VHH binders against F-actin-capping protein subunit alpha. Designs and how they scored, part 17

Target 1, 308 residues: F-actin-capping protein subunit alpha, of Arabidopsis thaliana (Mouse-ear cress) (o82631)
Amino acid sequence: MADEEDELLETELSYDQKKEIAKWFFLNAPAGEINYVAKDLKAVLSDEEVYNEAAMEAFPVYNKTHMICLEMPSGAGDVIVSSYSEINENEYLDPRTAQVAIVDHVKQICTKVRPANDEELPSLYIEEYRYALDAEIQRYVSESYPKGMSAVNCVKGKDNEGPGSDFELVVIITAMRLSPQNFCNGSWRSVWNIDFQDESQVLDIKGKLQVGAHYFEEGNVELDAKKDFQDSTIFQSADDCAIAIANIIRHHETEYLASLEVAYSKLPDNTFKDLRRKLPVTRTLFPWQNTLQFSLTREVEKELGLGK

## First folded at step 4 (VHH)

Design q3 (framework vhh_surovatamig_d1)
Fold by ESMFold2-Fast, scan of step 4:
Structure q3 (fold): chain B 308 residues (1-308), chain A 120 residues (1-120)
Amino acid sequence: as target 1 above (308 residues)
Amino acid sequence: EVQLVESGGGLVQPGGSLRLSCAASGFTFSSYWMSWVRQAPGKGLEWVATIKQDGSEKDYVDSVKGRFTISRDNAKKSLYLQMNSLRAEDTAVYYCAKGLRYLFPYKDYRGQGTLVTVSS
């Protein structure tokens, strides 16, 4: 029975179809759980080459989307892997230390570090703004987020040598609470784009906050909550605007956290049941079987639109 | 936790030489590029020189090229700056800094500094 199902699945699905299905599971893994999903997929897939290729393609996307934090070797500090810090697929800038982390995405490790060159770093004029903001954000994060990490990157105008030209800084805040022994994992990701309009001495702030929670003690519940924010202020100097920006971020994040606490505790039963249906793969799944593999393949093919 | 202690500054006549030293502790010294930065009276911080982890690459600001030499001793966890043919414009407080770029005014990236005065 089991052998017949294995042979049919292996005959009916092409290499590319198996790879795309595996990639979908990796990319939809809950925050902090991609390696649990990887173990489950490896048990279901009989083909190590399909697994390896899917992992090589999916892990870089997942790591950047989830803004994973990696320890740089030999006490070099930590780096946040994101599109905002990306030099190329394997190299990520830590602007705080002016170092570039070389990343093995599938292993989720920093293998070595090199110094950033001058072309990779902002001008001294922009660095004054980046440094001042980074210092205030570090203060906020240390106060508000257990084991939280932050980075401030320049994403536009890094070569500006003085006032009069627009530039953009991005603030990243990430925090993760992994408590699988208590059947609960949580994640916080916030991205704040700060657009400096230097001629008018005005800055525009756009925030995107994303909170993930996975609760799996009595059933399986995933919360994926997103919220956008907008704000604006005038600025005079690097120090003054850093304080103002940090206070704006603190205000919005504090209000959002309070609203999530209320919403989470008072969700209607129907909404709560709907949250459980959204998760395709979880840590509480039974051991993989051929019948389960076939059912998952059909559901994923339908979701991804992989033929009929 | 990061400590950088500079020494070797002093009064020197124009055309003279000085050697600055920096003793590092609280981090894996051999894993970082190291830099010297300076601040002249009434001016901002200026990057002077940088050196790769293994000493294989060195870079200098144009005004000191051919006069200053940066070096390191990873076994002693020490950074050095040999300054030759000193000029009045080299008068500054010199700071040892962790990494390729100094982040002003972030004290953890630099030591307390050592004063170099070039005067007759």
Scores: ipSAE 0.000, ipTM 0.150, lowest interface PAE 17.8, mean pLDDT 77

Design q5 (framework vhh_surovatamig_d1)
Fold by ESMFold2-Fast, scan of step 4:
Structure q5 (fold): chain B 308 residues (1-308), chain A 120 residues (1-120)
Amino acid sequence: as target 1 above (308 residues)
Amino acid sequence: EVQLVESGGGLVQPGGSLRLSCAASGFTFSSYWMSWVRQAPGKGLEWVATIKQDGSEKDYVDSVKGRFTISRDNAKKSLYLQMNSLRAEDTAVYYCARDRGYLFYKFDYRGQGTLVTVSS
C-alpha cells in the first residue's frame, strides 16, 4: 500500500530508468554499506530483473572504486579489488603472494584462487623494487592502521629487465571502522602512484587520500573528503627508494589526518555524538518502501536533469 | 605526558592462560578507544583486539577470536587482555595502544610492551 501522492508525482519510469536509479543507490552507498543498500533495494523493488541487472552492473564498479578487501579461501591471504590489480572483471592479482583471486562481485567473495602466470607478474628487476616498497608499507600500515590492508602493484613497465626504462608502482592503503550498532561507519583509502623515471633519476609521487564517514543514529550524515598530494624523491636502490617513499606517505597521511581532527574537534569526547548534535539531519522512521520510492523519484529527476 | 604501562607477561605452556594489564595516565582514559597490538620475534606489529570507550563494542583479529577477551575498567584507568588456550604462535611482545582516530583506527601512543612466551 503505497502513498497515493507518491504514485501521482508525474514520474513514469522505464525499465532502463528504474535500473539506472537502482544503480545510483548502489554506487552511492557509503563505504562498507553496499549490502545494506542491496537488502533495502531488494525489499523495495518488486522487479527482481531490475534489481539483478543493476547489481551486476554496479557492484564491480563499486568494489573497484572502494578498493574492497576480500579474504582468499584456505588461508591464502587477502586481495584488494581495484583497477590496479584487475586482470579482467572477475580476476584480481595479489602481487604479494603471486596469486590471482576469482571474485564474485555481487556476493563480495573470493570463490577461488590460482597461481599468477609469469606474464601477469613483474620481471625480477621490477619485483625487487615492488617487494622492498611492499615490506616498508606493510611496516607503516601495521604501526598506524590496526585493521588496515595494503598492496603494491606494478601498473607500467612490468617487463623491464634492467635500468634505462621507466616504470610505475601504485601503493594502496585501506582501513575501515564499521560500527552499525553505534550508527557510525568510517573508512580510509589512499592511492599513491610512484613514477620511477630512470632518464631523470627522479621518482614522481602522486597521492590521493579519501576519508568517508557515515553517521545515522539521529539523522543521516555522509562525509566524503578527498585530497591530492604531490612529492618527489631521488631514484636510488630498491631499499633506499622504499624507505624514502614510505616516509613521504607516512608524513602526508599523518598531516592530513591531523588537519581533519582539527576540523572536527580534536578531543575524543564522544566526537560522533558531538558531530550529530552540530549537524541537524533528518532521521527516517517510515516504511522503507514508501520512503525509498519518494527518494528514488526525486533523485532520478535530479540526476537525469528532469527536475526543473 | 601520556603513559601506558603494560604488565602480566611471562612464560606459559601451550594451552595455558595469561592476563595482561595496562595502566594509563596523562589523559582522559574513558574518552578513548583502546587496543592491544603484538610483535612476534622477527615480525612486524600485528593488531590483536580493540575496545570502545564504554566497553560496549569489542573486535579481535581472527586468529584469537574465542580465545582472547579484551576489557577495560575506566574507574581504574586500566585495559586488560585475558588470553586463554595460548599457542606457540601467540609468542610476542604485547603493547597497549591508544586510538586517536575518530573515523577509523589510528594509533598515536603505545606502551613499552610486555613479553609473552608460549613454549613447551
Scores: ipSAE 0.021, ipTM 0.489, lowest interface PAE 7.7, mean pLDDT 80

Design q6 (framework vhh_surovatamig_d1)
Fold by ESMFold2-Fast, scan of step 4:
Structure q6 (fold): chain B 308 residues (1-308), chain A 120 residues (1-120)
Amino acid sequence: as target 1 above (308 residues)
Amino acid sequence: EVQLVESGGGLVQPGGSLRLSCAASGFTFSKYAMSWVRQAPGKGLEWVATIKQDGSEKDYVDSVKGRFTISRDNAKKSLYLQMNSLRAEDTAVYYCARDLGYLFYKYDYRGQGTLVTVSS
């Protein structure tokens, strides 16, 4: 009987195989939706140890990859959880407030904060550049993303005491629209690596923009588009370069998002409705033996031309 | 030249109503989602409401749900915000904004704004 064959296949899965399957589902959860996946997985998994171990391994990776934003307690502000702010697995630096957030990854909360140590913060020389850039980026994000968050971290050369030595700053911008009443969630993540070549007064900019969308009315469709950018400019002072960098970031983000809107406007309404209507609902219980390894997101991205 | 011109602001008593209008020019209005954003005195910019290109989907910040209604007229190239049951906390400069991405609350142009003051 087919039921007996399915039962034998499921029984033959090892502890590690079940854990890797559970971990795959967590890591492939859409932006902001990992807890919905968690509820479904808990129902499918009869093994609480497999579930707990998979969650403990997956949530830290998911949280850093999605650059989740957590409110620090007692009005201390917000922190962006990322590899760029990571001091250790549970501690993340907010250089804007000079505080370190202690994070519980599985609960997705900041449990407490502490002041950053001098060794965790950039030198006064580097902080001048970081502060100026952070101020310009905050202004850009406030003007363009009312629900957006940003951070500027020093990832190389933080101990430089003066000119002549190279250093690197990273700008992170996140924005999301959670609209479950309209069956649509959207996410924006951009990371800009700014490499300052101080002797030559040149900076090299590398951007990675990631756009996610999840449509779940009458079906389930995930869109994931990524775009890499490169730029360069010369600089004279901290204030001058901050303005130049913010303008370059604004330019590339504005043009890319405008191109995505053009692509969306050319998609026939019936074509999109056919895609979402005919796709299976993926927020129900998943049979382990029927786990799909292929990314539907990649296929939809290719159809829209977003990954070209 | 992209231009957005807001109107309809003014002084109103708590519990009163106002209708804001935004006239758009210099771009194909029907191809863009549009938003209303506001800035209260001494505070940062706050998103209020968004409407999709065709008017099919609307979204609001929680504090105005059930009180504010966003709408558009693509033939007239106009965006509207009907504000009912106004509260002192609604006092702000209201800006019409062109939305680059319906999904992300990002916009590239704003008008000059129109002041709404809710007081006795």
Scores: ipSAE 0.154, ipTM 0.596, lowest interface PAE 5.7, mean pLDDT 81

Design q9 (from c8 with W100L L102W Y106K; framework vhh_surovatamig_d1)
Fold by ESMFold2-Fast, scan of step 4:
Structure q9 (fold): chain B 308 residues (1-308), chain A 120 residues (1-120)
Amino acid sequence: as target 1 above (308 residues)
Amino acid sequence: EVQLVESGGGLVQPGGSLRLSCAASGFTFSSYAMSWVRQAPGKGLEWVATISGSGGSTDYVDSVKGRFTISRDNAKKSLYLQMNSLRAEDTAVYYCARGLEWLPYKFDYRGQGTLVTVSS
């Protein structure tokens, strides 16, 4: 009947509403899972333009927030995509190799690489501090995070030519384990802001650590743990600053991991059984991909008003 | 009192094979992902392979894929690395390392190591 068609039409979402809902699902995808969300959204959306526009707007934000690592072509090394390395939406600086990666966000690939120009690089004075710190962080990461990636970027004061002015370096450490066949995905992200304050002769250090885990062997459980840190050390030579900063970072990250392990080991069987009873749980193991696709399809259909 | 003890290293000719073992104690072995990590003379640590707590999933660095096989025996609390088609570049001290099941690329303990030398 016409009345029923009019009522159904009144509940239809606008183009902008559908785009914003699709963007929400992309942006809220767990670490490493945005392409699974993309498959589900593409399957339920009948409008390719809505999908393409939502993806074009969401992927750059997602990629920078999750600090994805992309391989640069022709053996040029890897780049971390983040706001700290961003020159523009499609260009990201690798300060270690003095190269700029040109990125296709939706495909999550580096398509081209070019040398950085002088305006994009820190001064020689700041590069001495950046280089020394990067070397120490690479040693720490290689020892503590297999397949981990790190970068040290200058985010303020890069044009300073010598002593007497402030500058800021940011250390990024990322590690990701995507293991859907084991019913788990894990991620580690840490960002350390080091403010080199010449007037006070101190380095003000602020850390933000984020641990994500998605476990789906018996149900669907997400862990998202965040921790903020503050520390300081003296403003000294590039090598001495690098050693001190790397030791501070290692200390805090090791202590945080130890605290997570203690919390995990103290989780009693009764608490675990109670948690399982609160969640939709099947008594049969489900492959992660089938469970995720089912949940996302149902939720997307509900939000978009698609009943087909 | 987490302890990891590696064995099985030695001198081997290029193209040869070795099997490394790691004996674990002081923790619930099956609850942790385990990894092999190596350090070549004068270089930093390099991750080689990881295996999940159940043994159902494995991962390898590209340079050893198809040549190395990681495995475990949870009843014996032992981790293994079967190394085939060895190359001079595989010369390193090999360490057994412990990681969390959900974050296996972050490890907190490693053993004393076992030296593998590939030369003719």
Scores: ipSAE 0.000, ipTM 0.386, lowest interface PAE 11.0, mean pLDDT 79

Design r1 (framework vhh_surovatamig_d1)
Fold by ESMFold2-Fast, scan of step 4:
Structure r1 (fold): chain B 308 residues (1-308), chain A 126 residues (1-126)
Amino acid sequence: as target 1 above (308 residues)
Amino acid sequence: EVQLVESGGGLVQPGGSLRLSCAASGFTFSSYAMSWVRQAPGKGLEWVATISGSGGSTDYVDSVKGRFTISRDNAKKSLYLQMNSLRAEDTAVYYCAASPSWEKLLREYYGTYDYRGQGTLVTVSS
């Protein structure tokens, strides 16, 4: 039998081989699902030392790549864990609240917070641009992504005290809908790099957008769609730059989401049409079906005593 | 064709006991680590316990340690879960799952349990 042949071909893997295989599974876990993969790996591996070492190496990379959002203790707010917010090993800056979160990556928790020191924060000049952009992005995210999170971090030139030098801000938007009881998860991640070029008086804008959906009731079906964007605008006042950047981001993100809806509508596979419903976006960006409209119509008919 | 058939679920009072069974076919049972996973009403899948192919190693989720015992009979191609001191929070559909060997994982790129059964319902109430 084929199963007997599989048994005869079974070989004992080395410690390092098992660790690298375990790390691969962690790093390739769908967005929001690394702990489900962790439980599965414990079942397969049966070696706690190999498991622990693989987890310690993989979780930090996974957490930063997926830009996970962690609640800071005692109501201090939330922090987005990313390479853009990393100031030291396991320390992540939330520039909105001027706090540094200390993170346990394997447990995916913020264990403590401290105030950021002045050297960790951008200068007043840079903060004027960061603050204005953060305010406009927060408005956009609240309109477009239910329970979405955003952060604006300075990644270059944070010590500039006035005009004359380039600086770079990064906008992160993340939203996730985890519904494991319905065997589905959806995720959105976007990263926008804004290079403020003082000499040319131009903002160079680069976006990277990633959409994920995973359906796992009777197997694994995963959608992973990504797209790069480029744009530019004029270097103006902090408020004018913020408005222009937010409008550019809104434009590209809404057009991309609309294009995904069109693409899914052309697929004959009902699975892909179902997957689009798992995306963590407002219904107006992805009109899922007319079922809500039908339901509302039926409620009105029942109240008026019309229609059966 | 891999087939797993669970049995032994039912209604039990808090503090009571149940023994779940799983009959396996369609694969070399002794070459696979076997697991019990559960899904409580309105919740996601939760791993409960695993036993190695030989039966020499077992692991449990912390909430069931000391209360549940996983075992297997490779000659009968059967997996068992002895559940003692049952609590209301143990109420769930319990699934028998086959965890592939490392060589199988490397070839097939499995990341999750390959469960095949319909599950067996365990209800803990008065």
Scores: ipSAE 0.000, ipTM 0.131, lowest interface PAE 18.9, mean pLDDT 77

Design r2 (framework vhh_8h63_2)
Fold by ESMFold2-Fast, scan of step 4:
Structure r2 (fold): chain B 308 residues (1-308), chain A 127 residues (1-127)
Amino acid sequence: as target 1 above (308 residues)
Amino acid sequence: ELQLVESGGGLVQAGGSLTVSCAASGFTFSSYAMGWSRQAPGKERELVAGISSGGSTYYADTVKGRFTISRDNAKNTLYLQMNSLKPEDTAMYYCAAGSPEIRELLKEIYGTEYDYWGQGTQVTVSG
C-alpha cells in the first residue's frame, strides 16, 4: 500500500505545485499509457481544476514526444503528431495528402481535417524531393515495421523554387504495439534530419533512434534505448537521393538493433542476471497500480554505453 | 558483421524429405534464438519453426509433426529437417536470428519474431 504520493498530493501544496506534480506524472507516462495515468491521478487529486489544467498542458507535449498517430475522419488517412508537422498546438500537417488535422490533445482524436494552404506546403521543386523520399520510406517501413507509420516533412527552405538553395527534410518513423491485455506496450521512434546542401553538393544526415518497451504484468519494467547517428551522401536527382537516404536509414536501424542484442549478451553475469529477470521476458517486477516506476532506460543505457 | 547463409534447398517429390542448413557468423550464435521462415509466391512470409538459446522449440501448425528444428552451437549452424513434404511447402526458406529479449520487443513493434534474415534457399515440392 504506497501512501507516499497520496500524502504528498493531500498536503497543503499550492495550486501550481499540485499542477506541476500532476504534469510530471502525465509526462512520465509510458508510451500509450497516459490515459491510465490520467485515471489514477483523477482519483488521487481532490481538485478537478488542477487535474484539467495539468492535462491540458501535458497532453500536447506527451503526444508530440511520443509521436502519436491519429486517424483523420472520413477516410482521410492518418497523421503523425510531432513538432515537425506542427502548424500550431492544435493543427498538424500530413504532407503526403496535403491535409491539416485538427487535434484534441486530451481526447487524443482528430476532430476535423482541412486542406493545407499554399503557405503550409513546400514549393513544387522541394515537393519533388519530398515525394520521392516519402515513397522510398513507405516501401522501407512496409517491409520492416508492420503497422508502422512514416512522414517526410520539409522543415527548412520550403519556398526554394530551384537549384542553388539549401533545404531540410525530416523523416519520421513510428511504430507502436499496444497490448495492455497482455501487459506489454512497445514503441519505435526514429527521426532523420537530411540537410540538402546545394553549394557543397552534399546531404548531411543526422538520425535519432529511440526504442521503448513497458512490461507491467506482476511488476513494472521500462526499456528506453536511444542512439544518435551521423552520415552523408551526395546530392543527386530526387529519385537517387531518395534511394540513397532510405538505404542509409535501413542500414543504421538494422545495425542498431543488432548492436543492442550483442551488447546485452556481453554484460557481466551479475548485471546480466538482474537485467534478464527485469526485462520484458520476465514478469517479476514492480506493480504499476502503485504508480511505482522502474525505468530500465538509465540502467540499460549506462550498462551498455548507449546513453551519451 | 552478422551473416546468415542458407543451403540445402532443392527439388523433392511429395512425401519426400529434405534438410536445410544455415551457417551463422559475426555474433555469439549460442546466445541467440534462431528460426526458419518461408515465403511462397503471392503469400506473406510466415515463421515455421523457432528454437531458443536453451533449446525450446516452436512450430507453426502447418508443419508441426513434420518438421524438426535443431542447432549445433559448436558449428554455429541451424538445421530444419523437413519430412512428409507437400506441394504447399514450396517456398523460399529464410534463416533468422534474434535475441529472446529483443525478439519480444521486435514482435511488439514490428509484428515479427525475428529481425535478421539470410538470402534464403528455395525448396520446391513436386507432385
Scores: ipSAE 0.000, ipTM 0.151, lowest interface PAE 17.4, mean pLDDT 75

Design r3 (framework vhh_7ubx_2)
Fold by ESMFold2-Fast, scan of step 4:
Structure r3 (fold): chain B 308 residues (1-308), chain A 124 residues (1-124)
Amino acid sequence: as target 1 above (308 residues)
Amino acid sequence: QVQLVESGGGLVQPGGSLRLSCAASGFTFSSYAMTWVRQAPGKGPEWIATISSGGSTMRDDSTKGRFTISRDNAKNTLYLQMTSLKPEDTALYYCAKDSWSELLEKYFPGYDYRGPGTQVTVSS
């Protein structure tokens, strides 16, 4: 006789359930691969409304989390899309050029640019520290990351007056090696928050580093490593702070990368094949429909509290 | 065009020493971190050491007592001084621009930021 449990599991999903599951696949796409996931999801879902709504909700979160770089029109440079550069949902500040990029998240393009207004820029005092740090970070990135990008932003929402005020700068470094013709993608992302405390005359430094790699020709192997750092230095002149901070960042990043390279060089050849297989890209032979059906059934049960 | 040319390898008896050199051209050598890597036949690449643009070094724990990485920015040359060589050190040794790219190369064959390599054979 027919298996009643199998029949129950084959019940049709609601619009909202399909949308949330589609969003999960978008948000879990590997660095640089959201458009490959998008093509596969659009084909599998066969529901343009669900696809469009899920993409509209997921792409902004994905783009900011992965710190995508977009070219600004007319040779205006590049902007890093992140929560740290975000003025509002569609506007992102490039403090290096004092420009605001208007972004279409789903298309992943900068549609237009405007000059930043005075309210969107830090005070002259804080800008002196930001500018000096940006220069040192650009030097470090050019030395250590091929085609790497960086930005130094002032944390928004602070009252940026002058000397004697506390403020926070954030350093973002991103580098990406996209090679889909060789079935591989790699990424580096680091975020360093520097809290300038005038009363204590100390800078509190917090770093978050993330490196990822995805090889998808032989068994869809993913590597994802994350590391948090903490450090401090003395609050001094803009140039001296910039040098000290850049040296701290360089030290921690160089040490972490070297240790990670050592760890991976000692990994047994077959152990990376034991990594849990993630959502495959369009170029794999993996049966997307069977994978999505299995994931949809389990994820719905989990979301509704029906799973174990 | 980035060019890296390794030299100084050869056949050496166990307990011997070799100094490997990597001549760099086509980029501002002093502005980049540099790395030494080795690969034995039938094995994956093994990281040996990285030296930053500023001269700070990171070395693999298994070799750091015997191997020393250094650079001469005036000559655009990277060095690896190897002492107390063992048969297990037999490998193709190559230098690479940057440190970050090596993490990815072990899983992404056919892309190479490194030179052609210099063979070191340690045997009696």
Scores: ipSAE 0.000, ipTM 0.116, lowest interface PAE 17.1, mean pLDDT 74

Design r4 (framework vhh_surovatamig_d1)
Fold by ESMFold2-Fast, scan of step 4:
Structure r4 (fold): chain B 308 residues (1-308), chain A 125 residues (1-125)
Amino acid sequence: as target 1 above (308 residues)
Amino acid sequence: EVQLVESGGGLVQPGGSLRLSCAASGFTFSSYAMSWVRQAPGKGLEWVATISGSGGSTDYVDSVKGRFTISRDNAKKSLYLQMNSLRAEDTAVYYCARTPEWLKLLDEYFGYDYRGQGTLVTVSS
């Protein structure tokens, strides 16, 4: 829209409306790019208090949704920040090391670590299954994802002391390839829910995979692909379950990656260069920051119903 | 540990042919797109060709289209570049490079995370 309408929106927006708009842009930032969005929003917003409050509310949601990986201090390893590892506000469990990371979400750093309490950890019986699965998943991830990270968390039945009751483990795999120098950022997130059904002697497996890619050399191309999976296997020993689950995950993830490749090869002009020329706006090439500012203005007009 | 080892470079006359090979180890080869990139004397890195993990899709820089063919053998964990109708301008160190499968969708020039030590190709009369 015209500059006069943009100026009117700035003068008419309430504190809460500005905060919600800023939060929307933080929450919709591409994987690995929330700090670029932060820089642009800070430039657009005249009110640092609105910026600070929006960031404090949005960064925790963004960080958990994107399953960011943070280095724990003093060589304590890495933790994946997710809803599956969250035990208290700003506290995330690494079940592999039995440590809890205390996170500053806006700075995206782990500030402290503490040992997990017994109440926060699975029973010895459940840990046998979790540990075996974690070991197999680590092997798979090290082979398949550059600098990829994984975690296996118990989300149901962690207090089971022996056979007879169902429990649920979640496998998280996250990988990010940030290459701003090459104008390309990519992300992989997969979540596999494994329902160990002891009465039925069956494992019910549900996966959700999300691939994000953003290419912004003299333009802006953002790709977001999602896929749901379902599978099952028999309830066996901890080691046998771990091997079977890891093989199922490997199979589905490998096939999905291959299917993405086939899908893109069917484009009429099947070069990656041609794809990046197809911009969401009038095929005009913009720096990323200018494209973000344009999108912010139009989205505000759309949501507030003030645009024509 | 990821390792990529190139071979097959050498001196060739203009109009001649060479076949480069790359032996990969330390990762699941079929899960990754692979690329050839080159560096001519006094110039920066230039992407040459990419092949998908399955081998189902290939892409080339315009200057080599119709002359070069990228291929792979996943059972042997090997990548190849067949270079025909070689020109003086093709003189370069050629590197084998690993590209994560999901990143290859965007990138004809970048997006590789590991490369080998390189093999020298010299085209002169």
Scores: ipSAE 0.000, ipTM 0.140, lowest interface PAE 13.0, mean pLDDT 77

